# Designs tried in a protein design chat: VH-VL binders against B box and SPRY domain-containing protein (Bspry). Part 13

Target 1, 197 residues: B box and SPRY domain-containing protein (Bspry), of Mus musculus (Mouse) (q80yw5r259to455)
Amino acid sequence: SPLLTQLWAASVLGSLSGVEEVLIDERTVSPLLHLSEDRRTLTFIAKKSKVCSDEPERFDHWPNALAATAFQTGLHAWIVNVKHSCAYKVGVASDQLPRKGSGNDCRLGHNAFSWVFSRYDQEFCFSHNGYHEPLPLLRCPAQLGMLLDLQAGELVFYEPASGTVLHIHRASFPQVLFPVFAVADQLISIVRGPLAT
Below, E stands for the ipSAE of ESMFold2; O stands for the ipSAE of OpenDDE; V2 stands for 0.75 times the mean of E and O plus 0.25 times the DockQ between their complexes.

## First folded at step 4 (VH-VL)

Design a9 (from d5 with light chain A50D T53N Q55E S56T; framework fv_danvilostomig_arm2)
Fold by ESMFold2-Fast, scan of step 4:
Structure a9 (fold): chain C 197 residues (1-197), chain A 120 residues (1-120), chain B 109 residues (1-109)
Amino acid sequence: as target 1 above (197 residues)
Amino acid sequence: EVQLVESGGGLVQPGGSLRLSCTASGFTVSSNYMSWVRQAPGKGLEYIGYIYSGGSTAYASWANGRFTISKDNTKNTVDLQMNSLRAEDTAVYYCARGLYDFWSGYFDYWGQGTLVTVSS
Amino acid sequence: ALVMTQSPSSLSASVGDRVTITCQASQGISNYLAWYQQKPGKVPKLLIYDASNLETGVPSRFSGSGYGTDFTLTISSLQPEDVATYYCQQYNSYPPSLTFGGGTKVEIK
């Protein structure tokens, strides 16, 4: 099936280091988050240790960050290790997502500019524009895969280890999308492929 | 219009238990964080605990083990189960609404409160 | 343990006066601070969140400022209806571990 073929392709693409690398954009990282040296790990620190520059790109309230890579066309896949966090959001956001303030317009999943899978302790859901769809998962995923097909208009969330599709969202996406991340417990990290040793 | 109404308060003896209920209208408790806060007569506000939109709870350290927060999405209610009550638990108990998401600590709507008196 | 200290514990002022209430955190809490008003015999009402954002429907004479450990609530021109106890509250951590200040009672002379 086209979806199964795309899932297999996403697994292969996501497992290969250097094929398409997703790294966090340091300029966007909320002051509530620490970004690792390799730009793959976001750790929730809760306390602002120093004042960050007030650049237009930087989130100043919600613990959000964007990837440095923008997706405009084609098929894209990436994997996030979520094993160590009970509170996170991962997905995609338009470049038009507001960066400043505590309102819904910059809360991931509560506006027209973000599409996310989220975990709040033992609860999982998919959220977009204030619509929240509960996802009844039997086990907490250790890794989350995302496959974005801009031509087909599909965003797929899956578990890489089992190949299980957790959710599919179909939409006409804006032309410029970024992987987006939020962490409010411990840490999450972007996974390198098996050949990245 | 958003409204929160607490019920279940009353007189209880030391060592007893009591269950308070908070009925919400104008919104759904499944979409918001809900909290309990108490205030002893003539004293300040004291946080008890939270229940997240998804059902997970967090408590002040002094309340953990004696107080339990739960909710019923069908009835649109949030409950506070209080066990091993002491005279020091005498207070007005408020339920309060927080934001939906995992980062919220302020309350935009409060109930009217219900008085719990712990005495022999 | 994170402690919130309000000062003064009480004050008396005249109608039209500028009133200032301070709140100090024992450690840095960024801008994660809210202010509440509680009139005698009434429920608390949110005035300000994120240290300086005025809640909808709250009169513009109320303002908040501060960052880190030192915060201030100001009433630019005290009105009779402002007689109340005011509380600050921090929410710097996740999961929420919330702490209220001891309150400041504002009275008219």
Scores: ipSAE 0.017, ipTM 0.542, lowest interface PAE 5.1, mean pLDDT 83

## First folded at step 7 (VH-VL; framework fv_tezepelumab)

Design b1 (from a46 with heavy chain D54S, light chain S31Y; at its last look DockQ between E and O 0.86; V2 from the best seeds 0.00; counts 0 for: pae E 5.3 > 2)
Fold by OpenDDE, look of step 7:
Structure b1 (fold): chain C 197 residues (1-197), chain A 121 residues (1-121), chain B 108 residues (1-108)
Amino acid sequence: as target 1 above (197 residues)
Amino acid sequence: QMQLVESGGGVVQPGRSLRLSCAASGFTFSDYYMHWVRQAPGKGLEWVAYISYSGSNKHYADSVKGRFTITRDNSKNTLNLQMNSLRAEDTAVYYCARGLYDFWSGAFDIWGQGTMVTVSS
Amino acid sequence: SYVLTQPPSVSVAPGQTARITCGGNNIGSKYVHWYQQKPGQAPVLVVYDDSDRPSWIPERFSGSNSGNTATLTISRGEAGDEADYYCQVWDRSSYHVVFGGGTKLTVL
C-alpha cells in the first residue's frame, strides 16, 4: 500500500536499522554457485562444480539458493548488492518450490512458488508463475531492497540509494516464505544487517 | 507436439525489405528466448539474433545489426524478423529456433523447417 | 569475436567410432552444444551442455569438453549418421551465439 511504503521509507530507508540478517542456506546452493564463508555472497560458476554433498534441499540445475531463515509473519526487509551482476534474480519463494530438475518448476519466476525481480543484461522484470512484467528502469540499480509484508500480502522492490520503489506486488502469499536468489553472472551479496556490525 | 513454422521467405532485390514470421505451438512461447539462425546455400549455420521473454532484450550478429529487427508477440505466439536493406549475402534459409534455456547456456532444442530468402538483382 | 574451429570433414567406417572436434580459446570454460544436419533438413540437437543428451538421441552420441577442445563422439557409426555436424556456444561477454564451421561426416 502507498501508506505502508511511505511509512517504511520514513522509518527504514533512512538507515539500515530495519534490515534483517539474512544468510544463505548452504544446503540449497546450486552447483553453479559458490557461497562465501560468511554465507552472504553468491558467485556464479561458469561450469557446474562437482558437489560432494547430495542434500535433498540442494538445487541441482538452476543457479538458485535459498536463505536459511523462513518468514512466517510480519514485516521483513533485506537488501542485496547486485552492482557486479548483469544476470540475477532476487525475491521470495515458498517452501513448496521444487529443488531438483531442469524444468520451469524449479526456475524462479516461472512457477507459482516464487516471486522475483529479474535482471538479464538490459532487461528488468518482475516474474511470477511464468508471467514476466517488464520494468522500465532508467538505470541499473546497484542495490535492491525488498520489503515483504505478509499480513498485507505485499512485496515491494525498491532502490535503497534513492528510495525509489521499483515494483509492488500484491498476492496471497503462503505462510512460509524464504528469501531466494539466483545469479548467472559474477556475484551478488546480501547486505549485512545491523547485528553483523 | 512442439513446433515452429517459418514463413515470409521469397525473392527480393538488393536494398529491399522482407519480413519473416515464425509461428510457435505446443509450448508456452513466452517462457523461452527465441532465435533466428540462417544458412547460406552450401554454407554453415550463422546465428542472426535472439530476443528475450518479453522482447525487452535483443541482440544481433554484427552482419545484420542496424538492418534487421527481431520482435515477438507473445499473445499470438509469433516471432518476427524485419529485414531491411537486404544484400546478396543475406541469401539463406532462415530458421527460427527455441532456446533450451538462458542465462549461462543457450542450446536450441526446437527448430523450424526454415524459409528461403533470396536476394538477387 | 569468439571463434569455433571444426575440421571440414571426417570419415569413418561402419561400426567404428567417429570423433569430431571443436576448437576454441578456453572452450572448456563454456558449455558446448552439438547439432546434426542432414541434407535438406533443419539441424537437430544431439548433445548439449558438453555431454548431456536429449532423450530421443541414441546413447552412441556423446560429448566432452576440456581445455581448448570439445569433442563429439559417435560410437558404432552407421550410414544414417552421415551428416553435417556443428558445435555451438553462447558467448556471454558479447551476448552472441557462435557456431563452428561444421564438419561433414562420411560413413565409408
Scores: ipSAE 0.612, ipTM 0.857, lowest interface PAE 1.1, mean pLDDT 92
Fold by ESMFold2, look of step 7:
Structure b1 (fold): chain C 197 residues (1-197), chain A 121 residues (1-121), chain B 108 residues (1-108)
Amino acid sequence: as target 1 above (197 residues)
Amino acid sequence: QMQLVESGGGVVQPGRSLRLSCAASGFTFSDYYMHWVRQAPGKGLEWVAYISYSGSNKHYADSVKGRFTITRDNSKNTLNLQMNSLRAEDTAVYYCARGLYDFWSGAFDIWGQGTMVTVSS
Amino acid sequence: SYVLTQPPSVSVAPGQTARITCGGNNIGSKYVHWYQQKPGQAPVLVVYDDSDRPSWIPERFSGSNSGNTATLTISRGEAGDEADYYCQVWDRSSYHVVFGGGTKLTVL
């Protein structure tokens, strides 16, 4: 029931509790990305930067980054401005997501540690553990909302402007989840949670 | 271990159609962008087309756009190239190739041995 | 529409260093990949991401890329290095894969 899903998403947006500020963890940012001073904007730099420090937490091949905020309980929401990018992934990852190498273990959506909504040009998918579900979007969203209900075991992707639910995933999530991001075109920006301002 | 095997080449007259297939083994086919690359006799490599891992994003070289269709069947680990309205300049060895990276980088780490297509009267 | 330009041929004496160039407008902003092709064989990836090698490619093969020129360097050239070499990029603006015209390396 698409109508029921749309009504549910609109209702939940008005009732969130305990919203944290979501900021990128600078230690995790791939050398293919530039992180803004306010730690909210990831910009794809076509080639790896030689300046970035090589830390254990840093992704070194895929253009990934994690948020600093961890979710362990409750209901969480955040919004990403994606209007400028035709190639990105956004979602959640466990703290066990490997950081190093060109393999699928670090490739968002291609492993058991990451759950992402992805875009490549006009192709949209939800991906987890190597299973890719095409999403037949009629237009490219300018903003992409995520709603994580750890109690219910649900991850919702929605379009904030219309309230349209784009995808719902139900799973038994690991105890600790981080918002996770990949950018392969231009930039994406985290906006404040839907209840903050 | 990892293999790509092309088939379906042959000799055809101009204006006819031909379908190439590429069988993949030894890797998770549905995780990768796949490409067709061709090489005319005595000439260099020419990229023909690629297809995203779900099959929904396709791009073609200008020389084949509107005549060739790239498809994939992830349940059978096969890549296909439907070639319509063939011309003499389509004569080439056609290679199936696996993209090493997401669409932003385009490297090819695994190639098939190729299948010959000859378009002549 | 993006064009890569390679010299048609390069010759090197045995034991000497060969350099094969790949020219393109602002190619330094793109990753460049290099393939070796011996007669009657499929191409083989020898350098990717400008300067990385597959694990089985000897370190005599190296690459660089800046400005408008990428270069494949083959040190201590051997008869077994005689082949055609192609550079390749993916062009973001056209969504096309582009190969250079190829360079025939001869070891005399």
Scores: ipSAE 0.213, ipTM 0.695, lowest interface PAE 5.3, mean pLDDT 86
ESMFold2 (binder alone), look of step 7: mean pLDDT 93; pTM 0.957

Design b2 (from a46 with heavy chain D54S Y101W; at its last look DockQ between E and O 0.65; V2 from the best seeds 0.00; counts 0 for: pae E 5.6 > 2)
Fold by OpenDDE, look of step 7:
Structure b2 (fold): chain C 197 residues (1-197), chain A 121 residues (1-121), chain B 108 residues (1-108)
Amino acid sequence: as target 1 above (197 residues)
Amino acid sequence: QMQLVESGGGVVQPGRSLRLSCAASGFTFSDYYMHWVRQAPGKGLEWVAYISYSGSNKHYADSVKGRFTITRDNSKNTLNLQMNSLRAEDTAVYYCARGLWDFWSGAFDIWGQGTMVTVSS
Amino acid sequence: SYVLTQPPSVSVAPGQTARITCGGNNIGSKSVHWYQQKPGQAPVLVVYDDSDRPSWIPERFSGSNSGNTATLTISRGEAGDEADYYCQVWDRSSYHVVFGGGTKLTVL
C-alpha cells in the first residue's frame, strides 16, 4: 500500500515531510471552542460564548470545527497534537455535514458525512454513521496522524511517534472532504507542516 | 415511540444479588450513553452508573462501586445492572435513562417507569 | 465530591412566578439540567444546557445559570406545576453525574 509505505518512510525518517499545512476555518468554530490566533489550536471553553457571530458555516451546538482547506484529490497527511485532551474527535467530514442543530446529523461519527477517531476518557473508537468500532489501544497517543488517499479510498489513523497504525478505514469517499475536529476537554493543536509560509 | 422499560426488581435479603434489565426501543440504542438512576422511598434522585456507547467506558457512584456492574448488549437493545452484596440502603426505585451525552453535556431525555428493589431482612 | 444545593421547598400562588435555585461551586461553568417529577412518576426533563427547553415543554419554563447559582423559572404557575424539581450536572473531574437534593414546589 502506498499509504503504508509513506507511513513507514515518515516514521523511519522522523520527518514531517509531506505533512500539509492545515488551518482551522474560524467561520466554522463552535461557540464552545476558542481558536488561537494562528488558527491551529482549538480550546474547549465548556460554556457557549455569548460573543459569537452567526455565520451559516458555524457549528452552533457540538464543539466542532472544520479546516479551511478541502481535499478533493490525491494523498493528504496531517498531524494533530492531542496529548492535552481526554475528549476529542479528529478525522474528515464532507461538505454535506450540517452545521446547525443538536441532532446526530451534526454529531461527528454519528452521521454519514464524517469519519473520525474518537477519544472519551479511556474509550477509543473509530466512528462513522453511528457505528463505533472500539480500538484496543494500549496507551493514549500524544499525537494522531491522518493519511487520506482519496484515489485508493483509504483513511489511516496512526501514531507518529511509533509509526503504529491505529486504524484503517476503506470507503468510497465523497469528492470534497475537510479535516474535522472536535474537542471537549482542554485543547488540541494541529502540528505545523513544513511548507508553512 | 422511544421507550425504556425496566425489569428485574423485587425483594431480596441483605448480601444477596439481583440483576436489573432495561429494554430500549424506538431509537438507535448504540448511539447513546445509558444510565441507571435510583430513588429511595421519599428521597431524591441518585445517579448510580453510566456506560458508554460500546460499553468500553463505565463509571459508578462511590456508593455502589465494587458492588454493582453496568453492562449493555447493543444487539439486543438492553441495559443491565448486576447488583451484588446488596444493602438496606440500596432499597429504591431504579430507573434507566438515556443520556444526551457527548463529551460536554449530559441530560436525561428518556426515562423508564422504574423498577422497585427492596432489600430487607 | 461536587455538591448541588436546592431549597427543600418553594411556594407560589397561581399565576405567579416560581424560582427554584440550584447552588454549586462555580456552577456557572457547568451545564445545568432540570427535571420535574410528579408523585408516582418518572422524572421529566424540562430544561437542559442551562436554558434550552424540549419542544414539548411549555415556554413558561426557563432556565439561567451564572456564578454559583442556576435558576429554574416557572412563570404563570399552575396547579399542574406542583411537583419535585431536581437540578443536575456532570462533574468532569470525577466523571460523576450529580443531582441536587430536590425542591418541592407547592402552588397555593
Scores: ipSAE 0.380, ipTM 0.780, lowest interface PAE 2.3, mean pLDDT 91
Fold by ESMFold2, look of step 7:
Structure b2 (fold): chain C 197 residues (1-197), chain A 121 residues (1-121), chain B 108 residues (1-108)
Amino acid sequence: as target 1 above (197 residues)
Amino acid sequence: QMQLVESGGGVVQPGRSLRLSCAASGFTFSDYYMHWVRQAPGKGLEWVAYISYSGSNKHYADSVKGRFTITRDNSKNTLNLQMNSLRAEDTAVYYCARGLWDFWSGAFDIWGQGTMVTVSS
Amino acid sequence: SYVLTQPPSVSVAPGQTARITCGGNNIGSKSVHWYQQKPGQAPVLVVYDDSDRPSWIPERFSGSNSGNTATLTISRGEAGDEADYYCQVWDRSSYHVVFGGGTKLTVL
């Protein structure tokens, strides 16, 4: 990675105000997922849970979940431990993201309401609105950092261990964004680590 | 209307090659993993190969690994199967199929009508 | 390599319920999909993710999956349900798709 890019990432992370507390909103969790008691770990299960039905906010087909944390202004950062999963999506979604049905409107990255970093085995992409940009990563990250700058309209994906920027997306984001997740293999966990390097 | 149309089947001698093609229409082809599934006459379904939506990941059944190559061209909405060193046991109807998930663990929700490959001397 | 086992045939009287099983080691931890295939036709998806049904498939088709057995249930069996039925999973360790051997359903 270029030295300027690594110094930029370290400088931006060092200027963040506070550690972001990101927790999963249990009302949104797909019946294909189990949410841990501390609301940080999503585990993919093969069998739909009958106990989770009837929430209007719950995704009912795709293995998605939203965080309870809403971002409307400012600079936000969070980290997800992805080392155990070879099939996941992480990023941000608008509150307009539909919850019900098997269509693309609920499928992360295939609609105008979601912006995600995706992994499928050794294939990595950034996806939004049905556009899938391949990301030629040299190795699979164990942790994936997200940095959202709503003033600048930027969403940054980076590797915390190295400070390497994996992707930057610039957009006019909607007024309210939530961290969003999908898991189709094993588990992912939101990390409480420090943002400074 | 969503469609998959296979072509390129025929009769070939053992040891020869054949290329199958599958034309996709009515959906965003680059959003989906694509598969080849075959069925020998009077037998059950046998998965052959799949390819990720970018084309960067490919997986093959043990029976065809090293002999068959799956590819896709997202600009032409086509899926291909290059079949080399054909054997009598490769005789089958070959279907292309679309994975329902954008993860590889999904169901096959759209199937073509198939193209027949006969390998005989 | 992961193996799925289906009975070769199942018979049911018209109007009665047919159950077609798919056996596999710890299959309850996997997403199971079911296909119907009539003679000379391509397979069609009838149940996916153990128990979900495409909107064009009659509600008479349902599924369950627990332990070592997944089951396709066809209530009020009709002559039009006569077909071969296949279960299918994806095996994480090999990255292979695995089909069962198929079950011929006869409605007499």
Scores: ipSAE 0.149, ipTM 0.666, lowest interface PAE 5.6, mean pLDDT 86
ESMFold2 (binder alone), look of step 7: mean pLDDT 93; pTM 0.953

Design b3 (from a46 with heavy chain D54S N57K, light chain K30E; at its last look DockQ between E and O 0.36; V2 from the best seeds 0.00; counts 0 for: pae O 3.3 > 2)
Fold by ESMFold2, look of step 7:
Structure b3 (fold): chain C 197 residues (1-197), chain A 121 residues (1-121), chain B 108 residues (1-108)
Amino acid sequence: as target 1 above (197 residues)
Amino acid sequence: QMQLVESGGGVVQPGRSLRLSCAASGFTFSDYYMHWVRQAPGKGLEWVAYISYSGSKKHYADSVKGRFTITRDNSKNTLNLQMNSLRAEDTAVYYCARGLYDFWSGAFDIWGQGTMVTVSS
Amino acid sequence: SYVLTQPPSVSVAPGQTARITCGGNNIGSESVHWYQQKPGQAPVLVVYDDSDRPSWIPERFSGSNSGNTATLTISRGEAGDEADYYCQVWDRSSYHVVFGGGTKLTVL
């Protein structure tokens, strides 16, 4: 398949042509998270930070954040360093994902607006719309790669070091998707693409 | 819809053992740290123990450490508390509780109605 | 270990404002949560993360936290507010959950 060919080529070439520059949108960052200056690292914090209450885009309850770049068509790839966290979610969300409230509508994987790979200690799942598919991983990945093919309607989670496909989800995605993140332990970092400084 | 139901309380003599169970429903149990909190008659709330998602991390109040064991079975949505070497001061209503967040910190938004443990000779 | 101190009781007249304090060393650096417990019932969360409310809790319940004191404020007190109130934090140094001793609110 084109995604399998792209993944193999990216692994051999060091992801030169397939990995995008993804940065966190600071306007969306939950007060339970700290965003680094380079907008790549989200750190879970002990005390809810003082953040601007006027930001309609900010998640105010769940420890979520969105990337700044929206995907509307084509093939996209990005990598997240998850080595240091035992509690996180990574994936994609539509622009319809609500930002405010303690309900499942804002909780990644528990609504129709978000599709995430999740880790809770030693348990891994893929979650969408309240359906949780356990993923029996043999070991904890240090990095998690995402491939999104909007034309084919495929979202792939893979381990970059080994090229191992961890999960494939096929769906009719909404027109606009953002990379989405949640952190509830330590930190995760978006891996810099090959053209970044 | 979200519910926690404790069971296994009763009257026991000092030095004996008792096992409490908490059945969870209406939420994804394995996503949450779970807790036991107790309340002696006429007294305040005292946290007893918590257990992480998979059970790999456990913490106990000093008053129960070495005597109580918290466990969970995610396949059955069940939280348990094994209470050994019971003392008169362990007499209390025992609540199981879930956090408002699906991580280790925060407030407790779901409580059971409690089960009474009486330790008396 | 970290200790939270509450007054044993507070009394207010109907329609007046009740303030229940929770003292702790540098508690302003912690996230403080508050519970209401009526006789014979399980506790109910009324304020979390210092000042946030569950959607079913009326706005007359509010909270603040700075320095060494967190405060639960109940405006326009009603007979239905009579209960015991507990503050709670997570103590990261011990990995323990800590409750205050509780405050009995009486509306006379």
Scores: ipSAE 0.422, ipTM 0.745, lowest interface PAE 2.9, mean pLDDT 88
Fold by OpenDDE, look of step 7:
Order: C-alpha cells, then structure tokens, then sequence
Structure b3 (fold): chain C 197 residues (1-197), chain A 121 residues (1-121), chain B 108 residues (1-108)
C-alpha cells in the first residue's frame, strides 16, 4: 500500500513533511463547541451557546465541526492532538452529511456519510454507517494521524509517535470529503503541518 | 413502534441472585447506550447502570457496584442485568431505558413497563 | 456525589402555570432532563437538554436552566398533568446518572 509505505517513510525519517494545514470551518461549528482564534482547537463547552449564529452549514445538535478545505483527489494527511480529551471522534465526512437534527443522520459514524475513529473513555472503535468496530488499543494515543488516499480508497488511522497503524478502512469514498471532528470532553487540536514532526 | 420489554422479576430471599432481561424492538439496538433504572415502592427514580452501544464500557451506581452486572447482546436485541447478593433495599421496579445520547448527555427517551423485584426473607 | 434537590410537592389551579424547580451546584452548566410519571406507569421524557421538547410533548411544557436552578414550566395546567416529575443530569465527573427526588404536582 502506498499509504503504508509513506507512513513507514515518515516514521523512519521522523518527520511528516506531507502533513497538510487543516483549519476548521467556523460556519459548521456546533453550539456545543468553542473554536480557537487560529481555527485549530475545538473545545467542548457542555452547553449550547446562545450566541451561536444560525448558518445552514452549522451543526445544531451534535458537537461536530468540519474542516474548511475539502479533499477531492490525491493523498492527504493530517494530525490531531487528542491528549486532553477522553471523548472525541475524528475522521472524514462527505458533503452529504446533514447538519441539522439530533438523529443518527448527523451523528458521526452512525450514517453512511462519515468514517471516524471514536473514543469514549477507554472505548475505542472505528465507526461507519452504524457499524462500530472495536479497536483493542493498549494505550490511549496522544495524537492521531490520518492518511486518506482517495485514489486507492484507503483511510488509515495511526499513532504518529510510534508509527503504529491503528486501523485501515478501505472503501469507495465519495468525491468530496472533509476532515470531520467531534469532541465531548475538554479539547482537541489540529497539529500544524510545519510543526508536525 | 419502538419498544422495551423487561422480564425476570420475582420474589427472592436476601443473598440470592436474579437475572433481568430487556427485549428491544423497533429501533437499531446497537446504536444506543442502554440503562437500568429502578424505583422502590413509593420512592423516586434511581439510576442503576448503563452500558455502551458496543458493550465495552459499563458504569454502575455505588449502591450496586460489585453485585450487579449489566450486559447486552446486540445480535438478540437484549439487555441484561445480573443481580447477585441481593438485599432488601434492592426491592424495586426495574426499568430498562434507552439513552438518547452518548458522550455528554444521558436523557432517556424510551422506557420499558418495568419488572418488579422483591427481596424479602 | 452530585445531588439534585426538588420540592416534594407543588400545587396549581387548572389553567394556571406550574413551576417545578431542580436545584444543584452550578446546575446551569449541566444539561437537565425532565420526566413525567403517572401512577402505575413508566416515566416519560418531557424536556431534555434544558429546554428541548420531544415532538409528542405539548408545547405547554418548557424548561430553563441557569445558575443553580433548573425549572420545568407547565403552562395552562390541566388535570392530566397531575403526576410526579423528576429532573435528571449526567454527572460527567463520575459518569453517573443522577435523578432528583421528584415532585408531586397536584392540580386543584
């Protein structure tokens, strides 16, 4: 797999030169989340903000947010610092993912439009379309790396510090995918590309 | 029609064991956290335990920890509560309930009719 | 452990507004849910996430939450509203579900 080769190369070289600059689309940020000024950190605020604007792109129930940049072709890589959160979801979602409502159609991993690595305390799984595959992790990852190969149809979750592949999902992905995030405890932060070593 | 139906209640002596079961229908059972809630006669609601949708995470009230075990079988749409070392204070109607959310909120939108457990000598 | 405090009973005349309070330390920072229970029946969710309402629950039922008090408001009270009402939260620090003691609403 080209993704595995690249991951191996990155681990050997001790650098991820191909890590992309991913920023959060503030228009999509749930009222349960606070977005940092640099658009990289999502903080769970437990209660819905009353000041939250009502854009059609905004998630209104689940603590979700989308990246501003869509992936349409090629190989993509990004890293999320999840050290401070015991409840989060990270992965990708299609542009067909509904934004409004409390149903499973907007719940990451519970619909056909999202593919996510999920943590709730000591429970880890890969979730897609309501199917939850348990991941028997030996320890909690401080950072999660994602590799997306749209041509090969592969999504890889790995731990950057060790280079350990946590999960590989193969599927025919839609043409437009966004990095997607959810957090229901503390905060998660997208690692800056140039700082991702 | 979404429905939960409890069974397994009865009269037992202190120190004995009892197993409750809850049958779910009308929804995707594996997509939801499930809970047990009990209510002593003439008293309020008391949360007992919950289990994550995969069954890998479980939590218990301090009053039942070490004595009760919550389990689920998603292939059979069944929630179970194994109750060991029963005490008189465990006497209650036991409800199974579906969690509306996971992660941060635990509202219960679907309840069973309840099953009565009586612990007496 | 986190504790929710409710008045044991509240009375209201038909057509009047009933308010049932639920007290808790900084409960305004929590998501509060409310249940109605009539005699011999299972509880029914009437308000969730402080102020959201299931579609099958009348608009007469509303909720608010701030500071140390959450409130369930039942406008235009009617005889059918007579029941026990319970507030509930999920304590994130302990991962425990916590119920209030319950309030008996009488419509006279």
Amino acid sequence: as target 1 above (197 residues)
Amino acid sequence: QMQLVESGGGVVQPGRSLRLSCAASGFTFSDYYMHWVRQAPGKGLEWVAYISYSGSKKHYADSVKGRFTITRDNSKNTLNLQMNSLRAEDTAVYYCARGLYDFWSGAFDIWGQGTMVTVSS
Amino acid sequence: SYVLTQPPSVSVAPGQTARITCGGNNIGSESVHWYQQKPGQAPVLVVYDDSDRPSWIPERFSGSNSGNTATLTISRGEAGDEADYYCQVWDRSSYHVVFGGGTKLTVL
Scores: ipSAE 0.296, ipTM 0.752, lowest interface PAE 3.3, mean pLDDT 90
ESMFold2 (binder alone), look of step 7: mean pLDDT 93; pTM 0.952

